# Designs tried in a protein design chat: VHH binders against Iron-regulated protein A (irpA). Part 7

Target 1, 312 residues: Iron-regulated protein A (irpA), of Synechococcus elongatus (p12608)
Amino acid sequence: LITNQTIQGFVDQVVVPSYVSVAAGATQLEQALQTYQQAPTAANLEAARQAWRVARDRWEQTECFAFGPADSEGFDGAMDTWPIDRQGLKTAAAQPVEQREDSRKGFHAIEELLFAATEPTLSDRQHLVILATDLTKQAQGLVTRWQQASDQPAYRSVLLSAGSTDSAYPTLNAAGTEIVQGLVDSLSEVASEKIGGPLETQEPDRFESFVSRNTLSDLRNNWTGAWNVYRGQRSDGVAAGSLQQRLQQQHPVIAQQLDQQFATARQALWAIPEPIETNLASPRGKVAVLTAQTAIAAVSDTLERQVLPLVQ

## First folded at step 16 (VHH; from a2 with H104S)

Design c1
Fold by ESMFold2, look of step 18:
Structure c1 (fold): chain B 312 residues (1-312), chain A 119 residues (1-119)
Amino acid sequence: as target 1 above (312 residues)
Amino acid sequence: EVQLVESGGGLVQPGGSLRLSCAASGFTFTAYAMYWVRQAPGKGLEWVSEISGSGTSTKYPDSVKGRFTISRDNAKNTLYLQMNSLRPEDTAVYYCAKYRRYPSAFDYRGQGTLVTVSS
């Protein structure tokens, strides 16, 4: 099922452009926070908050391929650890950010200082710039690790060399397993943890982006990222050699089921009104959230039970 | 499927040493950071050590720093924990762990290996 074209499309049409997009968003967030720190107007605060949401959108589309450098070199931890240490974050402003625990930096540390109060303090505004500079460094570092060789080969090269016994992916199916397992793990966590946890406990502050009320956007972007990987591209259509196209050719019943399940999950997820964090209080909100949870789990289940065996 | 198999536990006296091993299979080992975690009798999981995919970065909590050393052999898909100067409070089941993509703490862990430190 998995070909060289499949892997190259995944890397060059989805992964690398997505990480480049994240780095651009992080840079824009850093610039917006610098402007806000220098001129703390309501307009500049709103621009900084919007820049955070844009960078967050882009980041959340990368969840299903957070293997390799994102995991092995700690970029995901540095950028996206949750929950954060709220008290330690407020007292850590003088500590160099590169020496901090992951729970005191990254997207959610920025989220806390930027959104938790009506207006950040002067100290918060100074701290936000430090945090955003580090986020930009991490996002750019992740791009570099995928595109450029140094002490280690570019991760693009690691995946494109799949099928060589000296590669981390000694067969094409090993790379295919990584791709499909990433989809399974991301969508399973969305259904079981990101939605399921708050739904089971009825505690809205268990939603990951509760502070900014951004969790529904996170979930929609998780779906979009998975959809892009499945189609092999970030634009509409079906990329040549993509997982979707290969399945359509070789296992059309599975492909038709997956296409339908992705569409059903999208419909359910976009039917949830903003913000998801407050919808748990009403029976209709709970039904909408449960419907989305079930639809997303179905995608993950089909990938795990029917697609994974085809690459193993 | 992801498999992590711990070994090397046993009974030791205080001040003794043990070396734990973890055989990994079913995933691309070098693509992930790896962890040791432990569970003392009647208590929750406690993080013990972390090592980057390349093995060049390691982290420890103060409770074990200077006494425990994490390492990995990427050619053999094996993770290690060298434990020195063992104390009775180190008594626990030790697990080799890999986080899932979503941080549900220490998902993807093995069955564990028991370390008992007592006279």
Scores: ipSAE 0.590, ipTM 0.831, lowest interface PAE 1.9, mean pLDDT 91
Fold by ESMFold2 at other seeds, look of step 18:
Structure c1 (fold): chain B 312 residues (1-312), chain A 119 residues (1-119)
Amino acid sequence: as target 1 above (312 residues)
Amino acid sequence: EVQLVESGGGLVQPGGSLRLSCAASGFTFTAYAMYWVRQAPGKGLEWVSEISGSGTSTKYPDSVKGRFTISRDNAKNTLYLQMNSLRPEDTAVYYCAKYRRYPSAFDYRGQGTLVTVSS
């Protein structure tokens, strides 16, 4: 099922452009926070908050390929650890960011200082710039690790050499397994943890981006990222050699089922009104959230039970 | 199919040592940081150690720092935990896990290995 074209499209049309987009978003957030620090107006605060949401959107579309450097070299941890250590974050302003535990930096540390109060303090504004500079460094580092060789090969090259003795992926199917497992893990986590956790505990602050009320956007971007990987591109249509196209050619019944399940999950996720946190307060809102949970789980289940065996 | 198989647990006296092993298969081991987590009787999961994909960076909570050492053999797809100076509070089922995931979640799939520290 998996060809060289499949892997190249995944890397060059989805993964690398997505990480470049994240780095651009992080840079824009850093610049907005520098402007806000220098001129702390309501307009600049709102611009910084919007820049955080944009960078967050881009990052959340990368969740289903958070393997290799993102995971093995700690970029995901440095950028996206949640929950944060709120008490430690308050005292960490004097601590160099490169010496901090992951729970005191990254997207959610920025979220806390930027959104939790009506207005950040002067100390918060200085701290936000430090955090955003580190976020930008991490996002740019992740791009570099995928595109540039150093004391380690560029991760693009590791995947594109699948099937050779010099690759961590000794077969095309090993690379295919990584791609499909990433989809399964991301969508399963959305259903069972990101939605399921708050529903089980009935605690709205268990939603990941509760502080900014951005959780529904996170979930929609997780779906979008998975959809992009499945189609092999970030634009409309179906990429040649993509997982979707290969399944349409070789296993059309599975492809039809999966296409329908993705569409049903999208419909359910986009039908949830903002903010998702309010939906736990009513039976009708809970039904909307449960419907989305079930639809997302169905995509993950089909990928795991029907597609993953085809690449193993 | 991701498989993580823990072994090496047992009964040990306080002050003793054990070495846990985790055999990994079904995924590209070097592409992921790996973790040990534990669950004491009646408690939730607790993070115990982390190791980078290359094996060159390790992290520990204060409760085990200096007593536990995580390591990996990437040629054998195997993760290890050397536990020294064991205390009764270390009694738990120990799981190896694939990289830290949201929220405070670890992707553990094995039955774990029981470590009992008693006098």
Scores: ipSAE 0.526, ipTM 0.795, lowest interface PAE 2.2, mean pLDDT 91

## First folded at step 18 (VHH)

Design d3 (from c1 with S104A)
Fold by ESMFold2, look of step 18:
Parts: C-alpha cells; sequence; structure tokens
Structure d3 (fold): chain B 312 residues (1-312), chain A 119 residues (1-119)
C-alpha cells in the first residue's frame, strides 16, 4: 500500500511545509509580543493574542506526525507540554529558558501569561518575550532537523530512505506504520483525552486550551492535520500516491468508509458552538460534544483496525 | 503493539551497582526519546533519567546525577540504566517509558524490575 511516492508526498507536501508554517507563526508571535512589551496598548495585546492563536492553529495541524525529532529530540515537549507548572512558571523568571523544565515554557506557558488575566503585568510582558523567543528557536530548530543534515541526517532523508537496511525504516511498510499510527494516536487522543477527559469529569478547565478558549480551534486543527496527511497534501484535492488514493485503488470499501467518517467528524466538530469549554453545562452542548467525540473515534478505529494491518 | 520489558533488578548492598535493561518492540525505537522512572514503596512515580532518540542527549534529576547513566543501543532496540553508588533511598520498582503527550505523563507499560538496596 505504501510507496516511495506516498512517503515523499507526506514529507514534502505535508510535514515540512507544516513545520515551516509553524516557525513563521512563532516568529510573528514573537514580533507581536515584542511590540506589546514596548507599547502595551489594548490593540497590541489583541494583536499578540491573535498571533498566538495563528501559531497555535499551525502547530495543532502537526499533532499526527509528532514522531522523530519532535519526540526524540524534545521539540514537542519544549513547545507543547500541558499541564504547565503555574507556580514554577512564576518563580522561573530568573532561570534561563534553556535550563527550564518543559512545564515552564512553550505554547501553554505563553497562553497562561497572555490570556489568564485581563492584562499581563510588566513582568509578564518581559517574560512573554523570553518565552516567545524560545518558542521561535524550537520551531525553527524542528524545521532544521527535518531539512538539514548535521551530526544526524535530516529526518526527511531518514523517511525518504525507507526500505534501506540501514534506515530507521527498513521497509516502506515501517514508514507507512509510522504515518498511520500517527493518525490513529492523534485522533484517538482527541476523542478519548482532549474531548473525553473534560466530558467525563465535567471539568471545563481540563480542556487543553481553556485559558485562551482555543480548545475547539485546536480540535478542528487536529482534524485538519489528519485530513492533510490522509490526502497527502495541505490544499484541496487528493495527492497522487497519498494514503487516500492508494486505499481508493486497492481497498475501495475502506477508502469509502474513511472518506465518509472524516466528513462526518468534520461536520460534527464544526457544529459545536464556541466556546466548547461552556457547552458541557447544557444537554444540547453535551450532545454536540459527544457526537463529535464519537465521529472522531470512528475515524481512528477504522485506521487502527483496518488500515494498520495493511502496512504491517 | 508497543512492548517494554524491564530486567536486571535485584538485591544489592549500599554502594553497589546494578545495570537495568529494557527491551523495546512494536515501534520505531530511534524515533522516540526514552525514560527511566521509579516508584518507591508507598510513594509516587519519580523520573530518574531521559535519553534522546539518538542517545546523544541525557538528563538526570539531582537525586541521581553522577551515579546513574542512561544509554541505548538502537541496533538492539534496548535501553539501559547503569546504577552506581546505590543507596537505600534508590529502592524502588524501575520502569522504562515512552512519553505520553496529553496529558503530559510517562507511558510505562512493563511490569518493572525491583531494585532493593539493603545491607
Amino acid sequence: as target 1 above (312 residues)
Amino acid sequence: EVQLVESGGGLVQPGGSLRLSCAASGFTFTAYAMYWVRQAPGKGLEWVSEISGSGTSTKYPDSVKGRFTISRDNAKNTLYLQMNSLRPEDTAVYYCAKYRRYPAAFDYRGQGTLVTVSS
């Protein structure tokens, strides 16, 4: 099922452009926070908050391929650890960011200082710039690790050499397993943890981006990222050699089921009224959230039960 | 199916050494950082070491720094913990783990291996 074209499209049309987009968003967030620190107006605060949401949107589309450098070299931890250590974050101001635990930096540390209060304090504004500079460094580092060789090969090269005995992916199917498992894990995490946790406990602050009220956007971007991987490109259409196209050709019943399940999950996610964090209190809101949870789980289940065996 | 199987624990005198092993299967080992965690009797889980996918970056809490060395053999899909200058306070069940991103936590799946440091 998995070909060299499948892997090349995944890397060159989805993964690398997505990480480049994240780095651009992090840079814009850093610039907006520098401007806000220099001129702390309401307009500049709103611009910084919007820049955070844009960078967050782009990052959340990468969740289904958080293997390789994102995991093995700690970029995901440095950028996206949640929960944060709120008390430790307050006391960490004297600690160089590169020496901090992951729970004291990244998107959610920035979120806390930028959104929790009506207006960040002077020390918060100074701290935010430090955190955003580190986030930009991490995002750019992740791009570099995928594109450039150093003491380790570019991860693009690791995946494109799948099928070599010396590769981390000694067969095309090993690379295919990584890709499909990433889809399964991301969508399962959305259904069982990101939605399921708050739904089970009825605790809105268990939603990952409760502080900024950005959780529904995160979930929609998780869906979008998975959809892009499945289709093999970030634009509309279906890429030649993509997982979707290969399934359409070789296992059309599975492909038809997945296409429908993705569409149903999208419809359910986009039908949830903003903000998701307040919808758990009403029967109608709970039904909308449960409907989306079930639809996303169905995508993950089909991928795990029917597609994974085809690449193992 | 992801499997992590720990071994190498046992009874050792204070000041002694042990080497723990963890056999990993069911995933591309080098694509992931790996961890050792421990649970002392009646206590919560404590992180004791981290190693990057390539093995070139390692981290330790102050409680074990200088005494414990994490390593990995990516050709054998095996993680190791060399434990020197052992103290009674190191008595625990030791687990190897992957990292679970949401909520952030250690993903330990094996039975662990018991280390008892006693005279």
Scores: ipSAE 0.674, ipTM 0.869, lowest interface PAE 1.4, mean pLDDT 92
Fold by ESMFold2 at other seeds, look of step 19:
Structure d3 (fold): chain B 312 residues (1-312), chain A 119 residues (1-119)
Amino acid sequence: as target 1 above (312 residues)
Amino acid sequence: EVQLVESGGGLVQPGGSLRLSCAASGFTFTAYAMYWVRQAPGKGLEWVSEISGSGTSTKYPDSVKGRFTISRDNAKNTLYLQMNSLRPEDTAVYYCAKYRRYPAAFDYRGQGTLVTVSS
């Protein structure tokens, strides 16, 4: 099922462009926060908040390929640890960011200082620039680790050499397993933890981006990222050699089921009224959230039970 | 199928040492950071160490820093925890884990190995 074209498309049409897009978003967020620090107007605050949402959107589309450097070298932890240490964050401004626990930096640390109060303080504005500079460094570092060799090979090269005995992926199926397992894990986490946790506890602050009311956008971007990986590209259409195309050719019943399940999950997820955090308070909102949870779980279940065996 | 199998637990006197092992299979080991976590009797899960995929970066909480050393052998897909200067409060079931996307959300962990520190 998995070919060299599948792996190359995944890396070059989805993963690398996604990380480049994240780095560009982080850079724009850093610039917006520098401008806000220098000129703390309402317009500049709103521009900084919007820049955070844009960078967050891009980042959340990468969740289903958070293996390799994102995981093994701690970029995901440095950028996306939640929950944060709110008490420690407020007192950590003097601590060099590279020495901090992951719970005192990254997207959610920025989210806390930027969104929790109506307006950040002078100290918060100074701290936000420090945090955004580190976020940009991490996002750019992740791009570098995928594209450029150093004391370790570029991760693009690791995946594109799948099938060589000296690759971390000694067969094409090992790379295929990584790709499909990433889809399974991301969508399962959305269903069981990101939606399921708050539903089980009935605690809206268990939604990951509660502070900015951005959780529903996060979930929709998680779906979009998985959809892009399945189709093998970030734009409309189906990429040659993609998982979707290969399944359509070799296992058309599974492909049709997955296509329908992805569509049903999208419909359910986009039917949730904004913000998701208040939907736990009403019966209609709870039904919409439960419907999305079930639909997303179905995609993950089909990938795990029917597709994963085809690459193992 | 992701499998993590811990071993090396046992009874040790205070001040003693013990080395835990974890055999990993079913995934590309070097693509992931690895973790040790523990659960004392009647308590929740506590993170005790993390090691990067290459093995060059390690992290520890204050409760074990200086006493515990995490390491990995990527050629053998094996994770280790060297525990020195053991104390009775280190008594717990120790788990090898993969992923740390949420606190206390170690999605993949083994069955654990019991470490008892008592005289």
Scores: ipSAE 0.614, ipTM 0.841, lowest interface PAE 1.8, mean pLDDT 91

Design d6 (from c1 with A105H)
Fold by ESMFold2, fold request of step 24:
Structure d6 (fold): chain B 312 residues (1-312), chain A 119 residues (1-119)
Amino acid sequence: as target 1 above (312 residues)
Amino acid sequence: EVQLVESGGGLVQPGGSLRLSCAASGFTFTAYAMYWVRQAPGKGLEWVSEISGSGTSTKYPDSVKGRFTISRDNAKNTLYLQMNSLRPEDTAVYYCAKYRRYPSHFDYRGQGTLVTVSS
């Protein structure tokens, strides 16, 4: 099922452009926070908050390929650890960011300082710039690790060498397994943890981006990232050699089921009223959230039970 | 299916040494950082060490720094913990783990291996 074209498209049309987009978003967030620190107006605060949401949108589309450098070199932990240590974050301003625990930096540390109060304090504004500079460094480092060799090969090269006996992916199917497992892990995590946790506990503050009320956007971007990987590109359409196209050619019943399940999950997820954090207060809100959970789980289940065996 | 199987624990006197092993299977080992965590009797999990996928970057809490060394053999899909200058407070069940993103936590799966440091 998995070809060289499949892997090349995944890397070159989805993964690398997505990480480049994240780095650009992180840079824009850093610049907005620098501007806000220098001129702490309401307009600059709102611009910084919107820049965070944009960077967050881009990052959340990368969740289903958080293997390799994102995991093995600690970039995901540095950028996206949740929950954070809220009390430790407030005392950490004197601690160099490069020496901090992951729970005191990254997107959610920035979220806490930027959104939790009506207006960040002077100390918070100074701290926010430090955190955003580190986020930008991490995002740029992740791009570098995928595109450039150093004491380690570029991860693009690691995946494109799939099928070589001395590769981390000694067969094309080993690379295919990583790609499909990433989809399974991301979507099952959305269903069982990101939605399922708050729904089970009935605690709105268990939604990941409760502080900024950004959780629904996170979930929609998780779906979008998975959809992009499945289609093999970030634009509309179906990429040649993509997992979707290969399944249509070789296993059309599975492909039709997956296409419908992705569409059903999208419809359910976009039908949830913003913000998701208030939907636990009513039976209708709970039904909307449960409907989306079930639909996303169905995509993950089909990928795990029917597609994953085809690449193992 | 991801499997992590720990071994190498035992009884050792204070000041002694042990080497723990963890056999990993069911995933591309080098694509992931690996961790040792421990659980002393009646206590929660404590992070003990971290190693990058390539094995070139390692981290330790102050409680074990200089005494413990994490390493990995990517050709054998095996993680190691060399424990030197052992102390009674190192007594615990030791687990190897992957990290999970949401919520962020250690994903350990084996039965662990018991290390007892006693005179």
Scores: ipSAE 0.650, ipTM 0.863, lowest interface PAE 1.6, mean pLDDT 92
Fold by ESMFold2, last read:
Structure d6 (fold): chain B 312 residues (1-312), chain A 119 residues (1-119)
Amino acid sequence: as target 1 above (312 residues)
Amino acid sequence: EVQLVESGGGLVQPGGSLRLSCAASGFTFTAYAMYWVRQAPGKGLEWVSEISGSGTSTKYPDSVKGRFTISRDNAKNTLYLQMNSLRPEDTAVYYCAKYRRYPSHFDYRGQGTLVTVSS
């Protein structure tokens, strides 16, 4: 099922452009926070908050390919650890960010200082710039690790060498397994943990981006990222050699099922009223959330039970 | 299916040494950082060590720094923990783990390997 074209499209049309987009968003967030620190107006606060949401949206589209450098070199942990150590974050302002535990930096540390109060304090504004500078460094580091060789090959090259006995992916199916497992892991985590956790506990602050009320956007971007990987590109259409196209050719019943399940999940996610964090309080809101959970789980289940065996 | 199989635990006197192993299968081992965690009786998980995918970066909490050494053999898909100068407080079930994002936590899949440090 998996070809060299499948892997190349995944890397060159989805993964690398996504990480470049994250780095651009992180840079814009850093600049907005620098401006806010220098001129702490309401307009500059709102611009910084919006820049965080944009960078977050871009990052959340990368969740289904958080293997390789994102995991093996700790970029994901540094950028996206949740929950944070809220009290330790407040006392960590003097601690060099490169020496901090992951629970005191990254997107959710920035979220806490930027959104939790009506207005960040003077100390918070100084701290936010430090955190955003580190986030930018991490995002740029991810791009570098995928695109440039150093004492280790560029990860693009690692994946494109799939099928070589000297590669981390000695067969095309090994790379295919990584790609499909990433989809399964991301979507099952959305259903069982990101949605399922708050539903089980009935605690709205168990939603990942509760502080900024951004969780629904996170979930919609998780769906978008998975959809892009499945289609092999970030633009509309179906990429040649993509997982979707290969399944349409070789296993059309599975492809038809997946296409419908992705569409049903999108419809359910976009039908949830904003913000998702308030939907646990009403039966109608809870039904909307449960409907989306079930629809996303169905995508993950089909990928795990019917597609994953085809690449193993 | 992702599998992590720990071995090498046992009963050892204070001051002794043990070497733990973790056989990994079902995933591309080098694409992931690996971790040792432990759970003492009646307590929660405690992080013990971390190693990058390439094996070139390692981290330890103060409680074990200088006594424990994490390593990996990527050709054999095997993770190791060399434990020296063992103390009674090191008594625990030791697990090797991957990192999971949400909530951020250690994903251990094996039965672990029991280390008992006792006179």
Scores: ipSAE 0.672, ipTM 0.870, lowest interface PAE 1.5, mean pLDDT 92
Fold by ESMFold2 at other seeds, fold request of step 24:
Structure d6 (fold): chain B 312 residues (1-312), chain A 119 residues (1-119)
Amino acid sequence: as target 1 above (312 residues)
Amino acid sequence: EVQLVESGGGLVQPGGSLRLSCAASGFTFTAYAMYWVRQAPGKGLEWVSEISGSGTSTKYPDSVKGRFTISRDNAKNTLYLQMNSLRPEDTAVYYCAKYRRYPSHFDYRGQGTLVTVSS
């Protein structure tokens, strides 16, 4: 099922462009926070909040390929640890960020200082720039680890060498397993943890981006990221050699089921009223959230039960 | 399916040494950072070491720094913890783990291996 074209498309049309997009978003957030710190107007605060949402959107589309450097070199932890240590964050402004625990930096640390109060304090504005500078460094570092060799090969090269005896992926199927497992893990986590946790406890602050009311956007971007990996590209259509195209050719019943399940999950996610964090208070909101949970789980289940065996 | 199997625990006197092993399978080992965590009786889970996928970067809390050494053999898909200068407070069940993103926590799958430090 998995070919060299499949892997190349995944890396070159989805993964690398996505991480480049994250780094650009982090840079824009850093610039907006610098501007806000220097001129703390309501307009600059809103621009910084919007820049955070844009960077967050881009990052959330990368969740289903958070293997390799994102995990093995700690970039995901540095950028996206949740929950945060709120008390430690308040006292950490003088602490060098590179020496901090992951619970005191990254997207959710910025979210806390930027969104929790009506407006950040002077100390918060100074701290936000420090955090955003580190986020930008991490996002750029992740791009570098995928594109440039140093004391380790570029991760692009690691995946494109799949099938070589000395690769981390000694067969094409080993790389295919990583790709499909990433989809399974991301979508099952959305259904069981990101949605399921708040539903089980009926606690709105169990939603990951409760502070900014951004959780629904996170979930929609998780879907979009998975959809892009499945199709092998970020633009409309189906990439040649993509998982979707290979399944259409070799296992058309599975492909038809997956295509329908992705579409059903999208419809359900986009039907949830904003903000998801208040939907647990109404019966119709709960039904919308449960419907999305079930639809996303169905995609993950089909990938795990029917597609994953085809690459193992 | 991801499997993590710990071994090497036992009874050791204070000041002694032990080497723990963790056999990993079902995933591309080098693509992930690995961790040792421990749980003393009646206590919560405590992080004791971290190693990058390549093995070139390691981290330790102050409680074990200088006494414990994490390492990995990527050719054998095996994680190790060398524990020296053991103290009674190191008594715990030790687990090897991967990291999970939501909520951020350690994902351990094995039964763990018991280390008892007592005379």
Scores: ipSAE 0.667, ipTM 0.870, lowest interface PAE 1.6, mean pLDDT 92
Fold by ESMFold2, fold request of step 24:
Structure d6 (fold): chain B 312 residues (1-312), chain A 119 residues (1-119)
Amino acid sequence: as target 1 above (312 residues)
Amino acid sequence: EVQLVESGGGLVQPGGSLRLSCAASGFTFTAYAMYWVRQAPGKGLEWVSEISGSGTSTKYPDSVKGRFTISRDNAKNTLYLQMNSLRPEDTAVYYCAKYRRYPSHFDYRGQGTLVTVSS
């Protein structure tokens, strides 16, 4: 099922452009926070908050391929650790950011200082710039690790060398397994933890981006990221050699089922009213959230039970 | 299916040494950082060490720095913890783990291996 074209499309049409997009968003957030620090107006605060949401949206589309450098070199931890250490964050400004625990930096540390109060303090504004500079460095570093060789090969090259006996992916199916497992893990995590956790505990602050009320956008971007990987591109359509196209050609019943399940999950996710956190308080809100949970779980289940065996 | 199987624990006297192993399967081992964590009876989980996917970067808390060495053999999909100069407070069940992103925590799946340090 998995070809060289499949792997190349995944890397060049989805992964690398997604990380480049994240780095651009992080840069814009850093610039917005620098402007806010220099001129702390309500308009500049709103611009910084919007820049955070844009960068966050882009980052959340990368969750289903958080293997390699994102994990092995700690970029995901540095950028996206949740929950944060709220008390330690307040005292951490004197600690060099590169020496901090992951729970005191990244998207959610910025989220806390930027959104938790009506207005960040002077100290918060100074601290936000430090955190955003580090986020930008991490996001750019992740792009670099995928695109450029150094003392380690570019991760693009690691995946494109699949099938070589001395590769991290000694067969095409090994790379295919990583790609499909990433989809399974991301979507099952959305269903069981990102949605399921708050439903089980009935605690709205169990939603990951409760502080900014950005959780529903996170979930929709998780779906979008998975959809882009499945279809092999970030634009509309089906990429040549993509997982979707290969399944349509070789296993059309599975492909038809997955296509429908992705569509049903999208419909359910986009039917949830904003903010998702208020939907635990009403029967209609709970039904909308449960419907989305079930639909996302179905995509993950089909990928795990029917597609994953085809690449192993 | 991801599997992490710990071994090498036992009873040792203070000042002794043990070498723990973790056999990993079901994933591309070198694509992931790996961790040792431990839990003493009746106490919370404690991070013990971290190693990057390539094995070139390692980290330790002050409680074990200089006494413990994490390593990995990527050809054998095996993680190790060399534990020297053991102390009674090192008594715990030791687990190897992967990082998990939501909530961010150590994903340990094995039964662990018991290390008991006593006279």
Scores: ipSAE 0.663, ipTM 0.866, lowest interface PAE 1.5, mean pLDDT 92

